# Designs tried in a protein design chat: VHH binders against Mechanosensory abnormality protein 6 (mec-6). Part 35

Target 1, 343 residues: Mechanosensory abnormality protein 6 (mec-6), of Caenorhabditis elegans (o01811)
Amino acid sequence: DLNKRVYNHTPGPCRVLTDNYKGTAGMTYVESQKRVYITLGYGRAHDLKTKTGIAFYKTNRTDGRSQQEMYDLIEMTINWNGYEYKKEFIPTGIDSYSSSNGRVLLYVINAHPNHQCIHFFQIVESSKLNHRKAICDPSFSSLQDIAVVGPDRLFVTNMAAFGRGWAQILEFSLQTGQGAVYYYDGSKLSTAASSLIAPTGIGYDAKRRILYVGSMIRESIFAYKVAKDTTLELLYEMMLLTSPIGVFVESKTGDIWIAAHPVIHESAWHYTHPENQNIHSPSQILRIRIQEEGNSWVTTEPYANDGATISASSSVVFTDEQMLIGSSFGRLLHCDLTHSYIT
Below, E stands for the ipSAE of ESMFold2; O stands for the ipSAE of OpenDDE; V2 stands for 0.75 times the mean of E and O plus 0.25 times the DockQ between their complexes.

## First folded at step 19 (VHH; framework vhh_nb_b201)

Design gc3 (from gb1 with T99A; at its last look DockQ between E and O 0.91; V2 from the best seeds 0.82)
Fold by ESMFold2, look of step 19:
Structure gc3 (fold): chain B 343 residues (1-343), chain A 120 residues (1-120)
Amino acid sequence: as target 1 above (343 residues)
Amino acid sequence: QVQLQESGGGLVQAGGSLRLSCAASGFTFSSYWMGWYRQAPGKEREFVATISGDSYTYYADSVKGRFTISRDNAKNTVYLQMNSLKPEDTAVYYCAREAYLSGTTGMDVWGQGTQVTVSS
């Protein structure tokens, strides 16, 4: 709807964690470390000058840090191990696997227009990443996001057959359904779902074995049952009337957090002119609690902004009464949740 | 049936070497991280080493530099080369396969184990 209006509100006090990068697009929570990992510099994929990399925020507020260090981001050093295309690395979608033996793996989408890949890292020595390998397939035209279901076992979304430009715009307006979800089983890549319309964010609820996939154009979340053989069965569609971009599933409750763009044409304009301070895209965070699977759910809106404070929200993490919001071209926000209307 | 069968255990003098093998069957071997764990009498089972389908390795601190995990995907076999053995390495060594889909981390299939005894 061309005349949608966004009413600003927050779940509690908020602050900017960083404004130093053109994009803080993706995030993942590693509970074993009490860290949120953030991808930095997505704006470079849209011709903005920015540093790219990966950093983390420490969620444990009682670990003895000073007030001056409490909101610091710590940047990771990447050991590329001779990887040839390291200069073409624009990290965005991200997820992780934490083993009981202490091994922590990190999986990152490279959003570089000419080098769409899934990069495999191990977190080492507190603040270092060892690059293991990259998977780059000719079918990867518009990779968006990752959901990890085991060590080296991933679902990824590919939004469209065309990576950008007029061909992609025509593809979306005709709703031809050229998007897909791919599955990597630790050895081979396969198609898990096809003929999808603009799949974006993806998240996995391991307790219920449900994979949630956002559709930007249909303004909805699709819920898939994940069989033991990893085939997907569509269970239902949750229509949101807003474009889901990022999906985060709480491991304890199964609640679904969504970073969404409520006015998709303003989002599209913002993406084509990310350098223009007068062009904003609203940011919205939804929380969905399933009451009766497939039939009813409750949606609340912990955060909304008309774009003045943060534009084009792309990711969300909630943990320990803290919410972080990432954005495609801008700042990273942190909010404390103190308002009762959220739960 | 999914099965893991260890072999190569035995008695060895301190400072010596031993090579364990684990034959896998009933699943797509190259798709899984495989690992070695050990359990001494009266102790909890502890992690030793793990290896990805494409041979990326991770070790417990207590064995780094002395033990080497490897795999041969054509033979569906994972190996543990143990050098500079100490009496503290005495344990039953288990081959294991890492789980997925459940959200709980850990191993979903275990071998029956092979005894390694390091004499002083």
Scores: ipSAE 0.798, ipTM 0.922, lowest interface PAE 0.9, mean pLDDT 88
Fold by OpenDDE, look of step 19:
Structure gc3 (fold): chain B 343 residues (1-343), chain A 120 residues (1-120)
Amino acid sequence: as target 1 above (343 residues)
Amino acid sequence: QVQLQESGGGLVQAGGSLRLSCAASGFTFSSYWMGWYRQAPGKEREFVATISGDSYTYYADSVKGRFTISRDNAKNTVYLQMNSLKPEDTAVYYCAREAYLSGTTGMDVWGQGTQVTVSS
């Protein structure tokens, strides 16, 4: 894709919410709280100096806050409950579960090279998390994203055999299919899908019981039917002609939002040199609306950027006519959307 | 067949204690969050407590410090220890399994309930 060009456009006014964490890699929307939770500091996984943690953004636009307060992030305090490796927490992928009784759980991928784990959190106060446990497995080599299908039931993507660097790039180039989707059923881990080519973002449509898995190298999204016994059946593949990194599913419409890297070689270069401010990767947001019959869809591009405003988009959330865009090593972006971009 | 069966209800004086049990069958018990709900006459069913497979607990504010939910995965049983009971705790208590995969985040299996009556 050496000649691929990205044309800048926005769906409405956009602004930078933060640039302080060397990464806002993952996001999840908790509708019951009207909050977006954001993972901070992914850059530490690549030896960048930054703090790590979780923050949230309030999506409510009519709660009496000032204009400045409206765009503030609030960092969560984590009670680690004696967890031994709390200093090695580098969060990336994140998803949530909201119970009808008001309980909210967060599930977070730790991207630390030596502690690839799934962390379980409970929101106990407005800005406080309790750490419950971490699930670690030798098969975890490059955990990327997580999709919750119930309390303590989740799918996670493992992108590659190699965790980073040129070895990983070579692995991707060879398309050896060393990626996988794992399933945790609340007590044990199993393989849900194997021999995948660089699976990245993952999202779940609970209404239709469809799991969407992005493939960075195939430039596609795979749609799996999740059976009652949680086995996966491939339904179809959606070609995107871009590299999906983050996947967000609208709960109401079933629309799929994708944060992507439209120029993969520039993305690769950015990931190998994240400390260099002169190296950036273009960002792209796609919206896919699936028709009722399920075999056709309409794709739109609400946002694209050459990397000057936001480099290497990695996550996206859409709610209440606003969009958040996260990036692997940089900024969090907020955009207002007009109704013309919702369809 | 998936089934939940409550037991242990009864009449108790204010300040007294009861221990409810719920026996589960027909599913992998340790993989599910289990919960207790209650419904008083003329009122809606309300959440009381829930417990994960690894025994992480969550309580309604109205019962915190008085009620304790626990489980024995080897026996496929969830318990509710109720101390310092009040007349307002009078209700039918239901055991339930928390659902997954569905578009709703509720309970998908319920027991028949057990009556708890607290006299003043």
Scores: ipSAE 0.789, ipTM 0.905, lowest interface PAE 0.7, mean pLDDT 93
ESMFold2 (binder alone), look of step 19: mean pLDDT 87; pTM 0.881

Design gc4 (from gb4 with T104S; at its last look DockQ between E and O 0.64; V2 from the best seeds 0.73)
Fold by ESMFold2, look of step 19:
Structure gc4 (fold): chain B 343 residues (1-343), chain A 120 residues (1-120)
Amino acid sequence: as target 1 above (343 residues)
Amino acid sequence: QVQLQESGGGLVQAGGSLRLSCAASGFTFSSYWMGWYRQAPGKEREFVATISSDSYTYYADSVKGRFTISRDNAKNTVYLQMNSLKPEDTAVYYCARESYLSGSTGMDVWGQGTQVTVSS
């Protein structure tokens, strides 16, 4: 909507964690490590010059670090194990699986226009990643995000039949429903949901076995029940009146955090011209608390910005009274939340 | 229907070697992480090693460098090569299949177990 207004608001003090990468697009929280992992360099998929990689932020504020070190990002060293296409790695969507035996797995979408794949990593030796394999499929035209439902069991969103260009623009304008959710069952890829209109962010509530899938064009979140055999049953659609891009589900409460673009045409201009410093897309973070599944929920807005501080918010993590906001082409933001704001 | 059957256990002198096998049936073996766990008398079952469908491995610190987990997807079989055995390795060893959904109990199928006894 051309008449939408964005009123700047923060949940508490905020600061920039990094502005050194063209994109901090995806994030996942690993509770067992008290770390948020962040994908770096999504802008390279849109022809920006940038370093790509994966880093983490330590959420534990009482681990004895100095004030200077407390907000540092630590870049992961990737052991590619001879993988031939490592130069074509543009990480974006990310999720994790942790076990009580200490094994932590990361699953990362490669958004490279000519090499869209799902990459499988194991976290080792504190700050190293061991690459296991990549799954690349001709149907992967516009992979956006990933939700892990078990070890090597994952759902991914593919936003459109066409990965870029005029054909994708026409596809969105006509709302043809060419997007899909794919499922990897540990050996084979299959289609879990089809005929979706621009699916984007995806998040999983393991306690309730509910998969949330954003639709950028419909400005809504779809809720699916994940059956025991991992088939999806559509439960309902939550209308947001803003375009969801990233979805984060709190493991303790089941609360749903959404990184959203409230003015979709400004988002479209920003994605088309990511190097243009005069083109911004407003950034919005929503928190949804389900009171009765399918029937009632409460939506609050912990963060909103007209794009001047952070443009095109693409991911969000909340933990330990801290909120991190990633963006498609720009900076990573950290905010403290006060209890008087959210109760 | 889903079955895991261990074999290869027995008595071994300290410093010796032993190779355990686990034959799997009734499920798509190549789509699961498989693991070995062990339980000594009076103790809780503990993690030993696990292996992905693409043969990527993860080990407990107590066995790292001495034990090697492997798999043969064509034979639906998981192996545990146990070298430099110590009396502390004495336990019933169980083959297990990791649950495919997060939030489950971890391992959803267990074998019957095979006794490994290491004498000093």
Scores: ipSAE 0.638, ipTM 0.860, lowest interface PAE 1.8, mean pLDDT 88
Fold by OpenDDE, look of step 19:
Structure gc4 (fold): chain B 343 residues (1-343), chain A 120 residues (1-120)
Amino acid sequence: as target 1 above (343 residues)
Amino acid sequence: QVQLQESGGGLVQAGGSLRLSCAASGFTFSSYWMGWYRQAPGKEREFVATISSDSYTYYADSVKGRFTISRDNAKNTVYLQMNSLKPEDTAVYYCARESYLSGSTGMDVWGQGTQVTVSS
């Protein structure tokens, strides 16, 4: 993709919410709270000096807050309850579960090279999390993202055998299919899908019981039907002609939002040199609407950037006519959607 | 057949204690969050407590410090120990299974309920 060009455009006014955490890699929307939770400091996984943690953004715009307050991030305080490896917490992928009884749980991928685990949190106060437990497994080599399908029931993507570096790049180049999707049923871990080529973002449509898994190298999204016994059946593959990294599914419409790297070689270079501010990767947001028949779709591009404003978009959330865009090593953007899209 | 059956309800004086049991059958009990709800006459059904497969618990504010939810996965049973009971705790208590895969994020299986009456 050496000759690929990205044309800058926005869906409306955009602003930088933060640039202080060397990464805002993952996001999840909790509708019951009108909050987006953001994972902070992914850059630490690549030896960047930065704070790690979880923050949230309030999506409600009619609560009487000032303009400045409206765009503030609030960091969560974590009660680790004696967890031994709390200092090795480098969060990336994140998803949530909201019970009808008001309980809200967060599930977070830890991208630490030596402690890749799935962490379980409960929101106990407005800005406080309790750490419940961490699930670690030797098969975790490159965990990327998480999709919750119920309380303590989740799918996670493992992208590659190698965790980082040129060895991983070589692995991708060879397309050896060493990626997988794992399933945790509340007590044990199992393999839901294997022999995948660089699975990255993952999202779940609960209404239709469809699991969407992005493939960075294939530049596509796989749609799986989730059976009642949680087995996966491949329905179809959507070619994107870009590398999906983050996947967000609108709960109401079923629309799929994708944070992507449209120029993969520049992305690779950025990931191998995240400390260099002069090296950036273009960002792209796609919106895919699945038609009623379920086997056709319409794709739009609400956002694209050559990397000057936001480098290497990795996550996206859409709600209430606003969009958040996260990145692996850099900024978090907020955009108002003022343009209409025909889907 | 998926089924939940409550037991242990009855009449008790204020300040007294009761222990409710819920026997589950027809599904893999250890894989589910289980909960208790209650409904007083003329009121909406309200959440009381829930427990994860690994015994992580969550309570309504109205029962914190007084009620304890627990489970025995080997017996496919969830319990609700109710101490320091108040007249306001009078209700039919229901056992429920929390659903997954669906977008409801609620309970998908309910028991028939057991009556708890707390006298002044």
Scores: ipSAE 0.873, ipTM 0.938, lowest interface PAE 0.6, mean pLDDT 93
ESMFold2 (binder alone), look of step 19: mean pLDDT 87; pTM 0.888

Design gc5 (from gb4 with S102A; at its last look DockQ between E and O 0.64; V2 from the best seeds 0.72)
Fold by ESMFold2, look of step 19:
Structure gc5 (fold): chain B 343 residues (1-343), chain A 120 residues (1-120)
Amino acid sequence: as target 1 above (343 residues)
Amino acid sequence: QVQLQESGGGLVQAGGSLRLSCAASGFTFSSYWMGWYRQAPGKEREFVATISSDSYTYYADSVKGRFTISRDNAKNTVYLQMNSLKPEDTAVYYCARESYLAGTTGMDVWGQGTQVTVSS
């Protein structure tokens, strides 16, 4: 809808956690640490001047920090261990694996136009990352997001055959279905699903073994069963009537949170002109609660903004009655959830 | 058939050293994190160390600096070098493979275990 109107609302009080980076595109929650890790600087992949890196937000509100410190981001130091292409690192899609022994692994998509890779990190010494390796495959043209199903076991979305620019815009206009989901099994990369139309966000419900994949152009979430041999079986499609970009699955409830762009042509204009401060894309967050798998679900909208406060929402995390919203080229937002019927 | 077989256990004096080995078969060894766990009499099984296919390691605090986990992917073998042994290290030591689809447990395959006894 060319004239779709977005009415602003929030689930409770909101504040800006950072405005210092052109892009806060990806987030993952690590429950064992009570931390949300955020990737910073996606705008550099679109020629914006910005720092890049990874930081975390501490979700524990009762850990003795002052009111000023409660909303601080802590930047990670990366030990690259001799990796040759560290200067070409533009982190975006991110997910994690936590073991009961306290080890935490991070898996991060590098969105650099000329160096699309999946980077493997181990968290050490509270705020340091040890780089282990990178997987850079010729098929990686437009990596978007990542979902982890085990240690060194992950699915990634590749949105289109063309990485950016007018060729990609034409590809989407024709709806050619040249996107894919790839699977890494700890040693080899393979295609898990092909001929997808602009796959974007991806999230995994480990309890039910369901992988959710957003399609920006179809304005839908597709649900796949992950078989024991990790092959994907399409179960159903949830039509959203909005373009999903980021997907977050609550580990305890299985509820699905979607960062979405409700007006796709404004989103396209924003992505082609990210430097223009007068060009905004509305931001929307949906929450989907499955009532009966494949048959019924309830959708609510905890957040919506016409783009003035946050433009082009790209990621969402919900935990401990807190919601964080990331954006492709802009600020990171934090909201408290105070309306019980939303949660 | 997935199989893990430990060896190298025995009796040592406090302050001594011992090296455990774990031979793996029946799966693609280089695709997995491998680990060592231990269980003292009357206690729950506890984490000791784990190692990635590319040799990144993680240790329990109680053994850090004294134990070294390593692997040889060509021989499908994981090792645990134990130095400066203490009586509290006395336990049955288990080799384990990390699961990628297990529920609440982190390991899906265990060896039979090898006894390590550290005397004063």
Scores: ipSAE 0.673, ipTM 0.871, lowest interface PAE 1.4, mean pLDDT 87
Fold by OpenDDE, look of step 19:
Structure gc5 (fold): chain B 343 residues (1-343), chain A 120 residues (1-120)
Amino acid sequence: as target 1 above (343 residues)
Amino acid sequence: QVQLQESGGGLVQAGGSLRLSCAASGFTFSSYWMGWYRQAPGKEREFVATISSDSYTYYADSVKGRFTISRDNAKNTVYLQMNSLKPEDTAVYYCARESYLAGTTGMDVWGQGTQVTVSS
């Protein structure tokens, strides 16, 4: 993709919410709270000096807050309950479960090179999390993202055999299909899908029981039907002609939002040199609306950037006519959607 | 057949204690979050407590420090120890199973309930 070009455009006014954490890699929207939770500091996984943790953004715009307060991030305090490896917490992928009784759980991928695990949190106060447990497995080599399908029931993507570096790049180039989707059923891990080529973002449509898994190298999204016993059946593959990294599913409409790297070689270079501020990767946001028949879709591009404003978009959330865009090593953007899209 | 059956309710004086039990059958009990709800006359059903498969607990503010939810997976039973009972705790108490899959968030199986009456 050496000759690929990105044309800058926005869906409305955009602003930088933060640039202080060397990464805002993952996001999840909790509708019951009107909050977006954001993972902070992914850059630490690549030896960048930064704080790690979880913050949230309030999406409500009519609560009487000032303009400044409206765009503030609030960091969560974590009670680790004696967890031994709390200092090795480098969060990336994140998803949530909201119970009808008001309980909200967060599930977070830890991208630490030596402690890639799935962490379970309980929101106990407005800005406080309790750590419940961590699940670690030797098969975790490159965990990317997480999708919750029930209480303590989740799918996670493992992108490659190699965790990072040129070895991983070579692995991708060879397309050996060493990626997988794992399933945790509340007590044990199992392989839900294997022989995947660089699976990355993952999102779940609860209404339709469809799991969407992005493939960075294939430049596509796989749609799986989740059976009642949580087994996966491949329905179809959507070609994107870009590399999906983050996947967000609108709960009501079923629309799929994708944070992507439209120029993969520049992305690779950025990931191998995240400390160099002069090296950036273009960002792209796609919106896909699945038609009623379920076998056709319409794709729009609400956002694209050559990397000057936001480099290597990795996550996206849409709600209430606003969009958040996260990145692996850099900024978090907020955009108002003022343009209408025909889908 | 999936079934939940509550027991242990009764009449108790204010400040007293009761222990409710809920026996589950017809499903893999250890794989589910289990909970207790209550409904007083003329009021809406309200959440009391829930417990995960690994015994992580969550409580309504109104019962924190007084009620304890627990489970025995070997017996397929969830318990609610109620201490320092108050007249406002008077209600029918229901055992419930939390739904397996997202999309049906909430409790998908309910017991018949057991009456708890706390006198002044």
Scores: ipSAE 0.811, ipTM 0.909, lowest interface PAE 0.7, mean pLDDT 93
ESMFold2 (binder alone), look of step 19: mean pLDDT 88; pTM 0.889

Design gc6 (from gb4 with T28D; at its last look DockQ between E and O 0.88; V2 from the best seeds 0.81)
Fold by ESMFold2, look of step 19:
Structure gc6 (fold): chain B 343 residues (1-343), chain A 120 residues (1-120)
Amino acid sequence: as target 1 above (343 residues)
Amino acid sequence: QVQLQESGGGLVQAGGSLRLSCAASGFDFSSYWMGWYRQAPGKEREFVATISSDSYTYYADSVKGRFTISRDNAKNTVYLQMNSLKPEDTAVYYCARESYLSGTTGMDVWGQGTQVTVSS
């Protein structure tokens, strides 16, 4: 084929949940609340004018709401507790921890080009966030995504040694492998894996204790065994032949959902010109079911779009027969899953 | 072996105060959320308070404003200061360590418990 082609399809009826933000980049599912939390406004990190914040979507279809209210997003209010850099908050990667005692914690990557940090929140009073602290290490140059393995225990991906500019372009062209996975153990930050090539999405399978890390440039997912001391042992690489950006692991099945960019040059063009409404990047959602660890897996493609409906898919959540797709600079999509063969 | 040892329980009059301690050993204490739970006779164990490695706290509604959880990472010790005690606070109090990696969202290590009895 002269160029990669994306053939549009959906797993069922889809709708736009919001088009009001330049970016709905990250999502996490909190089962105890039946909520998907979404980060809003990633485009500000690329100089787009947009509001930033965090909202949630209620996944419970039988909670007595009307059909019109079923698709509402509810924006969170943030109590910053005197944090002085709140104006530099551009939320993107997000994950959560729910305790049996009712405490729900959110961990959010700040993608502000001059204030790359991990922000720690507690969800309070249904729709409020209490800011607890931020971890802002000098090594954070291009934070992408976060996977929670316990309360205040996090793996984060840093895609490149240089956060922007010609130095980052050179870094990717040479494939120097200057990306890393960092680990925060509740008190100290350390390097869990180094010399990685453009790590992006990250997800954790708690039952199997496997951490999945996407590599944008290698077009692969790396699977790491997480040891009891939280060191990572590379188990294998799953070649996808598409650039993984977001990773979501189903807690019940261990299935891996991936938001991916199948046409990397169109993705690159979209990221360099996010303001241009005529420039699209295809969006792809994969679902991977592991059959035998390291040897075989089954891949399906529940969603694909040439970019007209949603460009540059960056996150995915599947729950309660519903799929949500976030994007780096655009709309948030919701689909009902009615085509069982596809999903 | 990972161990938690509670102390400081006893008999106290309603309205009084008591301070519980929990000495931890066998693990990297400063990296864990630590908590207190309690169990009254004939009832299920219930959450009281938890504290992060950097001293962020979370309390059950029934004890907010009366109990204070704290920690000393240098001594590997968690404390529960209980003020304005009520007869309803009578229970065995357990120190616990929050789990991680395992997919459970509760406690993976428990102490032996210390009895707190609040008389009318």
Scores: ipSAE 0.709, ipTM 0.893, lowest interface PAE 1.3, mean pLDDT 88
Fold by OpenDDE, look of step 19:
Structure gc6 (fold): chain B 343 residues (1-343), chain A 120 residues (1-120)
Amino acid sequence: as target 1 above (343 residues)
Amino acid sequence: QVQLQESGGGLVQAGGSLRLSCAASGFDFSSYWMGWYRQAPGKEREFVATISSDSYTYYADSVKGRFTISRDNAKNTVYLQMNSLKPEDTAVYYCARESYLSGTTGMDVWGQGTQVTVSS
């Protein structure tokens, strides 16, 4: 894709919410709270100096807040309950579970190079998390994203055998299929899918029991039917002609939002030189609507940027006619959708 | 067949204690969040407590400090220890299994319930 060009466009007014954390890599929307939770500081995994943690953005537009307050991020305080490796917490992928009883759980991937784990949190106050436990496994080498299918039941993507650097790039180039999707059933880990080529973002449609898994190198999304016993059956592959990184599924419509890297070689360069502010990667947001008649779909592009405004988009959330775009090492954007899309 | 069966209810004076049990069968009990709910006459069913497979607990504010939920996975049983009971705790208490995979965020299996009556 050496000659691939990205044309800048926005769905409406966009603004930078923050640029202070060297990464806003992962996001999840909690509808019951009208909050988007954002993971902060992924850059630390690449030796950038930055704070790590979790913050949230309130999506409600009519709660009486001032204009400035509407765009504030609130950092969560974490009670680690004596967790030994709290200093090695570099959050990236995140998802949530909301119970009808008001309980909200957050599940977060720790991208620390030497301590990749899945962390379990309980929201106990408006801005406080309790750490419950961490699940670690030697098979975790490049955890990317997480999709919750129930309380303490989740799928996670492991992108590659190598965690980062030139070796990972080589691995991708060779397309050796060393990626996997793992399943945690509340007590043990298992392999749900293997021999995948660079699986990245993952999202779950609970209504239809469809698991969507992005493949960065194949430039496609795989749709799996999740059986009642949680086994995966491949239904179809959607070609995107771009590299999906983050996947968000609208619970109401089933629409799939994708944060992507449309120019993969520039993305690779950016990831190998994240400290260099002059090196950036284009960003792209896609929206895919699956038609009810079958496995046909309509794809739109609400957002694209050459990297000057936001570099290497990695996550996306859509709700209430607004969109948040996260990035691996940089800014978090907020956009109002003022243009209508017919899908 | 998936089934939950409550027991241990009864009449108790205010300030007294009861211990409810819920026996589960027909599914992998150890992998589920289990919970207790209650319904008083003329009122809606309300959440009381829930417990994870690894015994992490969550309580309604109205019962915190008085009720304790626990489980024995070897016996496929969830318990609710109720101390310092009040007349307002009078209700039918239900055991429930928390659902997953589907679009539901609540409980998908319920017991028949056990009556708890707290007298003044």
Scores: ipSAE 0.858, ipTM 0.931, lowest interface PAE 0.6, mean pLDDT 93
ESMFold2 (binder alone), look of step 19: mean pLDDT 87; pTM 0.881

